# Ledger of designs, part 138: VHH binders against q9y6x5

Target 1, 379 residues: q9y6x5
Amino acid sequence: LPPKLLLVSFDGFRADYLKNYEFPHLQNFIKEGVLVEHVKNVFITKTFPNHYSIVTGLYEESHGIVANSMYDAVTKKHFSDSNDKDPFWWNEAVPIWVTNQLQENRSSAAAMWPGTDVPIHDTISSYFMNYNSSVSFEERLNNITMWLNNSNPPVTFATLYWEEPDASGHKYGPEDKENMSRVLKKIDDLIGDLVQRLKMLGLWENLNVIITSDHGMTQCSQDRLINLDSCIDHSYYTLIDLSPVAAILPKINRTEVYNKLKNCSPHMNVYLKEDIPNRFYYQHNDRIQPIILVADEGWTIVLNESSQKLGDHGYDNSLPSMHPFLAAHGPAFHKGYKHSTINIVDIYPMMCHILGLKPHPNNGTFGHTKCLLVDQWCI
Below, E stands for the ipSAE of ESMFold2; O stands for the ipSAE of OpenDDE; V2 stands for 0.75 times the mean of E and O plus 0.25 times the DockQ between their complexes.

## First folded at step 7 (VHH)

Design ac21 (framework vhh_7zox_3; at its last look DockQ between E and O 0.01; V2 from the best seeds 0.00; counts 0 for: pae E 15.1 > 2, placed apart)
Fold by OpenDDE, look of step 8:
Structure ac21 (fold): chain B 379 residues (1-379), chain A 124 residues (1-124)
Amino acid sequence: as target 1 above (379 residues)
Amino acid sequence: DVQLVESGGGLVQPGGSLRLSCVASGFTFSNYYMGWVRQAPGKGLEWVSDINSGGSTGYADSVKGRFAISRDNAKNTLYLQMNRLKPEDTAVYYCARHETYYYRGSWETTFDYAGQGTQVTVSS
């Protein structure tokens, strides 16, 4: 039987939640599998970019999903979470479900993973759900497991996406122990449901399952605000993305806009596009705007409005608060092995290896995940 | 470490009998609810039978009257006597330990450990 892989994402699951809260089901999952304690995600540390990086192995500048909100100056197109269906935005890369589906006697399935309800390179997942946040985890799980179990050609790659604990992290802030404890317990219960469902269907022993996330969450406060209106008139620029990384499209001379913003706050770095630090791999794409503002951890960029978020993400990808985790179980993985850290782009070549797929050119390093795999030598 | 080791499986003709054994180690056997589950080719896991610490037993409808579960706490061993076996009983049989956990506002019981299984084949 061809190898099968289920990739699950719980949005906004910060890595250190595993240390600070109890996860009986997830811990059991880990005990019989592997854990990567910290995954260094891509900059910016947002949902769409990082989910696409997981399935392409590419940095944002390469796969072209550079933010949750984008603007293309040539076509005058806009991208947002409510406007993400145009293949134009996704076609700069080939995600793994497309690669998988183009193989003989294989198909792909998806439950609301970003980009899976869009034809990319004229290919859409054989089985997919249109994104709808109102659809329960149970329904998503039922569809995914049904497809994994009964499809012809067989589903060999599947994705499952869930919006928590991200939404709650934004609402309560990650430091709210009472509310986050409740939220994270629900997540653990969902993991329990997943495992139980797989066992009931007889999939558990043969299915490779990866549970991961796209980013973490940092605590925000009304006392840590950067008001751009105090530094520059809003008529001088168009805001493409706001916080914690603002994308600025100048309406006047770029240098003038830059000069007005460069000293706006000691808690914000201002970059011309060409001066963006190389470590971000966030420069070589036309969708990146001429000026980028990066707030310090826990600071929020605002206009003449107050933010209602108590938690946020999108900050420097070197910050531990931005890092998710990765756990995995199945025949491809060791049992009871813990690894300290990998890069999020490393997941792609690992998944390709597990599925026997030839990877597209990518930024991942297969060597970083070799210790997780039973068929590889650990260096 | 918790270990469960099944034995007693094999090939038997329809109408025949087998007795499965499971030896437990790494935990206080007498304190746990134990059971048998099976998996036929191409099918999911199916609950077969269980027995609590006090000796109360439960059976799936498909095996009622044919199978008997028992335990010897002194030997840390679980048994499954299978009589009047049918081709549809063909499966890998797993010994499993029950664990109770709190789930969505209620206490639930599930299997938390299982052995490697023993193959039972019923064929003419």
Scores: ipSAE 0.000, ipTM 0.212, lowest interface PAE 12.9, mean pLDDT 93
Fold by ESMFold2-Fast, scan of step 7:
Structure ac21 (fold): chain B 379 residues (1-379), chain A 124 residues (1-124)
Amino acid sequence: as target 1 above (379 residues)
Amino acid sequence: DVQLVESGGGLVQPGGSLRLSCVASGFTFSNYYMGWVRQAPGKGLEWVSDINSGGSTGYADSVKGRFAISRDNAKNTLYLQMNRLKPEDTAVYYCARHETYYYRGSWETTFDYAGQGTQVTVSS
């Protein structure tokens, strides 16, 4: 039987939630599997960029999904989360479901993972659901498990995406213990439902399951705002993305815009594109704007108004608050093993190994994940 | 229909005080972020202050320490207490409702100007 993998993402699941809240179902999953305590994501620490990095093994400058809101200076196209189905934006990389379908005569299945409802290099996931936030976790799970059991060619790679705890993290902030406790308990119950469904259908013993996330969450406040309108008049620039990483397209000379911004707030860093720190790997793409503003953790960039967000992400990827975790169970994985840290780009070559696929050139290092796998020597 | 009805404006001398009220109807007031914006003669809209559903407040630098925003969710009413008024505070003051929406990792806000405004004149 060909190896099978289900990749599950709970958007915005900060790694240290595992230490501060009880997850009986997730802990049972981990007890018979592996846990990576921190996954160092890519910059910027946003949903679309990091979800695409997981399935391509590439930094954002290489895969081209550089933000949730983008402008391409060459083609003059605009990307938004509500207008994300143009293949142009996704075609700078080859995600794993495309490779799975093209290298082997195998099928892929997808419940809402970013990019899976878009034809990429003229290839769309064999089975997919168009994005709709109103569709329940149960309906997504029912479709995925049906496709895993009843497909020809067989589904060997499946993805499942869920919007929580990100939506509640934004609304309440990660320090709201009462509301976050309720949300995280519901997620743990969904994990319990997932495991029960896979056991009931006879999939559990032979399916590799990865549970991960794209980023964490940090607490924001009305006391930590950076008002861009106090720095610069809107007539000098076009705003491509706002907070916590602002993408600035100058309407006048770039140096003049930079000079108006560079000393405006002690709580943001202002970079000309060529001065963006190399450690971010966020420079070599036409969709990265000429000036980038990076707010300090917990600070929100606004346009002459307060912010309704009590939590946010997108900040420096060195911050532990921005890190998700990875848990996995299945025949490819050791049982009861804990690992400290991997890079989010390392997930892709690991998944290719599990599925027997040749990875496209990528920024991940297979050696970083060897200790998780039963067929590898950990030295 | 969403309605916001402002009151409490008028003519006041520099250094004086006024309290603006905004009565909301047609929506669940307690669930919304609310604010005040103003427009001085011949100028654009300027944000003054906001308050979220939980009572957390924000203020423009020009009014901080002089103005206080508050809400009474039981009466569907938003207030702006304005102290130590200056001629520069002369404007039409609008009560505004903010809307938030979540779409796939994005938390965005829109500002909905539903009120007719109340005139504040600080003179002589």
Scores: ipSAE 0.228, ipTM 0.615, lowest interface PAE 3.7, mean pLDDT 91
Fold by ESMFold2, look of step 8:
Structure ac21 (fold): chain B 379 residues (1-379), chain A 124 residues (1-124)
Amino acid sequence: as target 1 above (379 residues)
Amino acid sequence: DVQLVESGGGLVQPGGSLRLSCVASGFTFSNYYMGWVRQAPGKGLEWVSDINSGGSTGYADSVKGRFAISRDNAKNTLYLQMNRLKPEDTAVYYCARHETYYYRGSWETTFDYAGQGTQVTVSS
C-alpha cells in the first residue's frame, strides 16, 4: 500500500506553549513519536505565506504568497480576505497535494488548509472543503477520515487546518494565562479526539501524522503603538498591508516617502526593497512593495490611534516567539525522539520522502530532518 | 440583555454641530471597543469611529478632523461630537459594540450589538 500522510496545522501555536501549559494528549502523541522543539519559519511570519512554505518548501519570495494582503503592480490585482481564490497568486509554486494527486493511483484531500480550495495549475485537491471558519473541527476531521478510508484512487496525502490558538492569541495575548490555558486545553482535547478517531478507524498504526503550526504569537499593548499618521500623510502612499510588516507603495517620490518614515519610531525598521536584509529571503518578487516597515516585537503599526489586538505575529522570523513546533507519529517516524530545530521549509522535502514523491526545486534541506525518520541514518 | 440606547439626533443646517450619546447596559462597558456606525438612505452600514477602553480613537477618513468620539466609563456612556456637518453626513447613527475576529491571517471587525439608532439630518 502506498504510504499515507496527514498534515495538521493548529494556527498560531507558539513552540513554548508546550513548556508553559499542560497537554496530556499532545504529550502522549510526542512520547510515541517525535518532537521538533522549534521550527524556524519564514519571513513574514504570517498565516498564508507560512502555510504555503510548508507545502512547497519555498521562501515567500519564491512561492509568491508574500503576505496576507498583496498587490501586483503589473496586473493591478489585489489579494485579500475577499479575493484569495484567484490562481494567479498561487501559481508561482506547486504544492505537495498537486504533485501527489498527479501520481498514478493517488488522491489528495484537504480540510481548509490555505490554498487547497484553489485550482493551482488547474489542479485542485481531489477532495476538499471550501474555507468556512464556522465548520467545526469534528466535521473537518470526519471529512478527512472519510476520504482517507473511502476514496478511489486512495487518498495518500491529507491536510487539516484549525484556526486556534491563533484567533484566541490575537484576542487575549499569549501572556493571559487564564484564557490561554482554557483555549489550549480545548486544543489538546481536539488532539485527543483526532488520535482516538484514527485509532477507531484502524488508521493510527499505518498513517503518518504531522502536527505543526505556521507561527507563534507575541504580546501586544496599547503602550506599544506606532502611529503612521504622525509621520506621513495618507495621501503620499498606498497601504498594501499594515502590521507588523507594513507594505508601502509610494504615490510620490520614493526617497521622500522613505525619509518621512525612517525616523518615525525607534521601534520600527524601514527598508527600501533593495535593502531588506538577505537573511529574510524576502526581496525577489514583484509583490514585495518598494518600502516595507518592520515593527519590533510586540509593537503595532496603526493608522488611527486604536488597536484591538492583544497578540500578534508577522515579526522577524529570528524571534523565538514567532516559532511553532512540529510533532509527528507514524511508521515513518522514530518513537520518543526529540530534535531541537529545523527550518519550516525543511518539512516539504521530508514529506516528499515519506510519500515517495520527487520534490520540486525548493529551499529545504532533507538532511535537517533525517534524524526523525526510521529509514535514515542519523549521522 | 445587552442594551445600547442612542440619543441626540436631529435636523441641523450644513456647518452645524450635534452631539450624540449612547447609554450602555447589560455588559462591562469599559472592557469593550465601542463605536459609531451610520446608514445613509439607500446605503449599507458604514464605520464612522471607534474608541478602545484606554481612550485611543479611530476615525473614517470622511469624518476625521470633524467628529470626536469619547466615552465616560463611569456613566457607561459613549459620545460622538459632530462638527462642521455636511449633507453627506445624513444617516441613522448607531452605537455599536465591536468584536474583532481572526479570518485566515487578518483581523475582521464586526458588530455584535447595535442600538436602535438616532436620525441625523443635515439639510440645506
Scores: ipSAE 0.000, ipTM 0.182, lowest interface PAE 15.1, mean pLDDT 89
ESMFold2 (binder alone), look of step 8: mean pLDDT 83; pTM 0.816

Design ac22 (framework vhh_7zox_3)
Fold by ESMFold2-Fast, scan of step 7:
Structure ac22 (fold): chain B 379 residues (1-379), chain A 124 residues (1-124)
Amino acid sequence: as target 1 above (379 residues)
Amino acid sequence: DVQLVESGGGLVQPGGSLRLSCVASGFTFDDYAMGWVRQAPGKGLEWVSDIYTGGSTGYADSVKGRFAISRDNAKNTLYLQMNRLKPEDTAVYYCARGYTVYFRSGDYQTFDYAGQGTQVTVSS
């Protein structure tokens, strides 16, 4: 029987939550599987960029989803939630469901993972759900398990996306232990439901399951605001993205805009595109704007008003608060193994190995994840 | 020159209804999420409701089932229909422009500009 993989994302699940809150169902999953304590995500530490990096193994400058809000300087197109289904934005990479469908006469299934309702290189996930936040976790799970059991060609790769704990992390902040405890307990219960559903349907023992996330969360405050309007007049630039990474498209000379911004706040770094730190791998794409502002952890960039966010992400990917975790269980994985750190781009070549697929060129290193796998040795 | 002008506030009896309007100018209205925040006497700002560019809505627990947010992009106007008003709803209501993150991402909306506010008073 061909190997099968279910990839599950709980958006905004900060790695440190595992140490500060109780997860009985997730701990049972890990006890018989593997845990990677920290996943070093890509910069910008945002939802769309990191979800696409997981399934392509590429840095954002290479896969083209460089932010949740984008402008392409060559084509003059704007990326908005109304246009996120335009294949133009997604066509700079080949995600794993496309690879799965084209190489092995296999099907893919998707419950709302970013990009799965878009035809990418003229290939859409064989089974998918159009994005709708009102659809319950249970309905997403029911569709995925139905497709895993009842498809020809067989579904060998499936994805499941859930919006929490990101939404609550923004609303309450990650340091609100009362509210976050309630939210995280609910997520742990959903993990319990997932495992029981797979067991009930006879899928559990032969299915590889990865539970991961795209980024973490940090505490914000009304006392930590950077008012961009105090730095520079609106007439000087077009704002493509605001916080905590502002993408600035100058309407006048770039140097003049840069000079007005560079010393405005001690709590943000201002970069000309060519001066963006090499370690970010965030420079070589037409959708990266001429000037990028990067706020310090916990600082919010605003335009002359207060922010309602008590938590946020998007910050420097070296920050542990921005890191998610990865847990996995199944025939491909060791039992009871703990690993410290992998890069988020390493997930793609590992998944290709599990599925027997030839990966497209990518930024991941298979050697970083081989310790997790029963058919490999950690050297 | 971003402007948000609220109207429709006033005095109403408990159990009554009001419809707030906010006319926006100085930016492309349909490119931004919009919301309502309120400030009761002697209290801080409370988020009331938001509506994203794709039409998806959110509500504070205190107003769920009673308030409805909507937008008319052709008129650059945001609305808040307020039903079954309570004395606890007494506040200055501010129309706010949000920086849009994709609803699909689950990212919470940040508000960057607010209007002058409109007073809502619920009393007998």
Scores: ipSAE 0.007, ipTM 0.252, lowest interface PAE 9.0, mean pLDDT 88

Design ac23 (framework vhh_7uia_1; at its last look DockQ between E and O 0.01; V2 from the best seeds 0.00; counts 0 for: pae E 7.0 > 2, placed apart)
Fold by OpenDDE, look of step 8:
Structure ac23 (fold): chain B 379 residues (1-379), chain A 126 residues (1-126)
Amino acid sequence: as target 1 above (379 residues)
Amino acid sequence: QLQLVETGGGLVKPGGSLRLSCVVSGFTFSSYAMAWVRQAPGKELEWVSSISGSGGSTYYEDSVKGRFTISTDNAKNTLYLQMSSLKPEDTAVYYCARSKIYYKYGDWQTSYFDYWGQGTQVTVSS
């Protein structure tokens, strides 16, 4: 049988939720498969960048999705959640579903994974849903499993995306144990539904399934705000992205704007583009603005308006609160094995290996995931 | 549980007009591109027109361009095909169909659809 892989993302599922809450269905999934406890994601720790890193194996500076909001100074184009359909933004990389679909007798399917409803390099997934947050998980799951079971040519790679627990994390904050317990219980039930559906269709034993996330969530507070209007007049710059990493496009001399911002708050680092730390791999792209502001964990950058978010993400990717997890099950994976940590870009070469695809040049290290795979040596 | 139900077909003279309707249930209507496909007697299925879930993009077979208009009412979960300047060669059973893909450039293929209605007969005759 040709190898098949389903990649599932629960947005904003912080890794330590697994330690602090009960997940009967997910734990059963893990017991019969593998777990990576912590996945170091890419900076910025936001939804679009990290989901694209998972499926390309590239850092943000390389695949070109550098934030949820972007601006290109040459073309004067804007990227946002409501304006993400232009291939211009995605064509700096080749995602795995495109690579897969270009193979003979293979097709790809997607249920609302970022970038899957856009033709990238003139290729779009054979099966996909237009993004709509109102569509239930059940409907998404039904479509994905139908395509996996009945498609011609067969679907060998599929993606499934769900917006929780991210939305609730923003609303309640990750430290709200009462509300987050309820939210995470629902997530576990959805995982139960997924597993049950696969078993009912006879897919469970032969389908490789990865359950992961793009980022975690940190607690925010109205007492931890950085007001930019206190430091610089808004007429001196254009804001491309706000918090917790602000992208600044100066309207006056860059040095002058920098000097006004560099001492704005002791809880915010200000970088000229050329001075961005190398460890972020966030420098070599024209879509990165001349000045970036990085708030400390739990601090929120604001203008003359108050934030209502009690949780947020996008902070330094070395922070444990920003890290997601990865669990997997299927014929390619060991049973009952736990691994401490991998990089999020390592997922791509692993998936390529499972599917028998030649990977494009990427930043991942296949060696980091060998211990998860039954056909590899683990030393 | 998924259903597509076509109505509006009938007998019309050449040059006349008809409006077809397709009411859908069992899925989120606005999340899918929808299409009209027709089958004339003794002929294969033929793609006629498609529309994106949002209604922002429309596509037509060359033979119906300028004569047919596809549209949606998301609030009513209904797909429409307004046909004008009808010709005898337009005689066929017309099916509404759900698309596996949301949009594409160029002509559509019947393989892009995963669900069809029961069809409604359109007859153009003097």
Scores: ipSAE 0.017, ipTM 0.320, lowest interface PAE 6.9, mean pLDDT 93
Fold by ESMFold2, look of step 8:
Structure ac23 (fold): chain B 379 residues (1-379), chain A 126 residues (1-126)
Amino acid sequence: as target 1 above (379 residues)
Amino acid sequence: QLQLVETGGGLVKPGGSLRLSCVVSGFTFSSYAMAWVRQAPGKELEWVSSISGSGGSTYYEDSVKGRFTISTDNAKNTLYLQMSSLKPEDTAVYYCARSKIYYKYGDWQTSYFDYWGQGTQVTVSS
């Protein structure tokens, strides 16, 4: 009879979509549970880093997944499609599904959450799907519910990942009300299907469910481009990542590269690694390059005159446009409670509490989430 | 030294087929993703298709899915785009491009391209 938790991510779900669009199914979920209106995520506000921060409670500099594109200077490895399953990248932290399934009489299941198909610390999720974007939400949900109902030892922690509204947000931009309304209606229908499936299987009353996201989305424009090739010859550096946070590995004297870049655009901040603002918690890892370029919201760093993006994310994590939401329902959570904000790293110690797990050292604060939980005094 | 050269463009009737080739020098495909990008007259660049450095993962823009096939031949350092069931809307200059593209988890639109070919014209017309 151990407590059970399902963690669901809809990638790129900006917090204010809840106010700007209709979500009858999600609003019913919230009405019977809790809502955190804004989750302050980690810098950089990208997919791999923030999904790993949720499940480790760590800043990116501490868990080592510092971007979607990385270079490790010590090993000279590049993070790519062919080696994103190499445990080397993931082993600087212990995600919650590893801790969970190493307990007596427990297992973990996963439908495509980043890292769940990797043997992190020689431990891969007990049940998992290899990542494949062509697999429908219904098939992902069917596998998760089958594992929750039919596994021995029982599955006590499960994850489910979905690519929308991130993919459509990139394609249309968040300000395209007509297209985003259609996309978000489909997502709300999927949430309705999820709740209905859990009710039909007898799981709804005793399963804790968190629905959250990794980041938001901001509008881009062909009028807001920063062309690096106009400021510096590409032969002077290796480009590890481009936009909206460029990661620059100098091939010549670092100060010379910095001086060529510092006045490139008024819409971009240029940081030497040691000068990255402390509030980013983005400095103390060898995978963070010697120079980073941080574009202003809605600006795109390019190597040519054109951009292919109408929406993007990865910007400063203080920006409300970068913030997702969190909703939750289940026996651990209050009903009908709304909370203003938490940090994304706070989700990990809360989940550990719900599951009765001892958290690894982390950057989260359990006290920030106490008001969501029925067994805690809200102070 | 690094060079990407597209060939195989031309005039074709609607419903026809073409195979584009991109011969690469100065690097090998196993270390980088490759893409096809097109630009119709007076239009923005449009991503068409990508293939991972391993060659095992392929990605397509919705309007070309099921009609176009991307592939590589590592022994020849050549990228291909097999185009079938061509439509007038496919008329464009087609570029091959190199990128560190990471399309898992919905990020295909945020990738960048660091080297481009000069392009090959494809015209679909009666």
Scores: ipSAE 0.015, ipTM 0.383, lowest interface PAE 7.0, mean pLDDT 89
Fold by ESMFold2-Fast, scan of step 7:
Structure ac23 (fold): chain B 379 residues (1-379), chain A 126 residues (1-126)
Amino acid sequence: as target 1 above (379 residues)
Amino acid sequence: QLQLVETGGGLVKPGGSLRLSCVVSGFTFSSYAMAWVRQAPGKELEWVSSISGSGGSTYYEDSVKGRFTISTDNAKNTLYLQMSSLKPEDTAVYYCARSKIYYKYGDWQTSYFDYWGQGTQVTVSS
């Protein structure tokens, strides 16, 4: 009987929430499993890029999902123009569910994980749901557990995505303790439901479960706005993405656009593509625009308007506020072990090891996660 | 010459249903994400729902999940919002909008929309 793995993401679950709020169900899960306190995500710290990095083990410049909004300079396609289901955007990498299905006659199942409703290299998840944010967590869980019991060929890799606490983090901001406490309690109850369902179905003892997230959240304010219209006129550029990382496609000379932007705000860094810091691993892809603006933590880039966002993400990946956590339970994992930090790209080779899959070349390091696993020696 | 024209608004009782339509001309909306944004009297703009250019991804504000359904008819260049179980709190002018920046449900800004319709009034009362 091959090993099985369920990968669960709660979008925008900032690592520091674990210290500031009570999670009785998650704490019980961790007590009999492992906790990684901080996961250093990839830059830009956005949903689509980081979810794809988790399942490919690659930096954004390598897997090609470089932002939630993109323009490809070679083909002249816009992400919205090509739509989010065009394989063109996703084909620069091979996600783990594709590898799982192409090795040893295995099936994959997916409830809403980004990319799972797209045929990537002509391979779509064996079982999947088209993205619809109105579908309940219970319905997603019911489908996943039903598919995990399919034996021909067996479902060995399953994913489950949930939009909270990201939506509420944006709406209320992470410092709104009343609203965030309510949302986070509901998430903890969903984790309790997940564990109870798996126990009821006899899956709990033999299933590896990873609970993680793609990024954190930081507090924004109407007092921390960067008005791009005060720096440069709209006629000089095409805006590909706005905040907190603006992607600028010049309509005139690139140097002229750069000179208009470079000293506009003390709370924004302006980079020519070739000057983007190497530590971001955000340079070598045609979908990365000629000029990138990076706002300081908590600052929002706007076009002569007020912002309704009280929380946001996308900021520098060295910021602890941008980091998610990782918790895991199952036969592959130690019990009661805490680890400080891993890179988000390290999750992919660890998952390949658990499933007995040969990983595609990737940016992760298996050594960083070996202390989590019972079949490994760590020092 | 790009136009978005909303229709289908009106007066409806609590618990009732309405279908809003937005007819688009001057572009093919299968190439763009489309949204419904509303404004209640004396309130700021509130994003309601979005659909990807493929129609494959749909997003909803938490308060309307399970009650509203966004859809498109590409052959007719028409965006729809099917509203059911309407509440007095749903009373607003509803705008059809085209997104120039692809966004997830919670991270929208008014700057992301480059074209708007004139709006259609929805009133939910006895």
Scores: ipSAE 0.718, ipTM 0.875, lowest interface PAE 1.7, mean pLDDT 92
ESMFold2 (binder alone), look of step 8: mean pLDDT 80; pTM 0.829

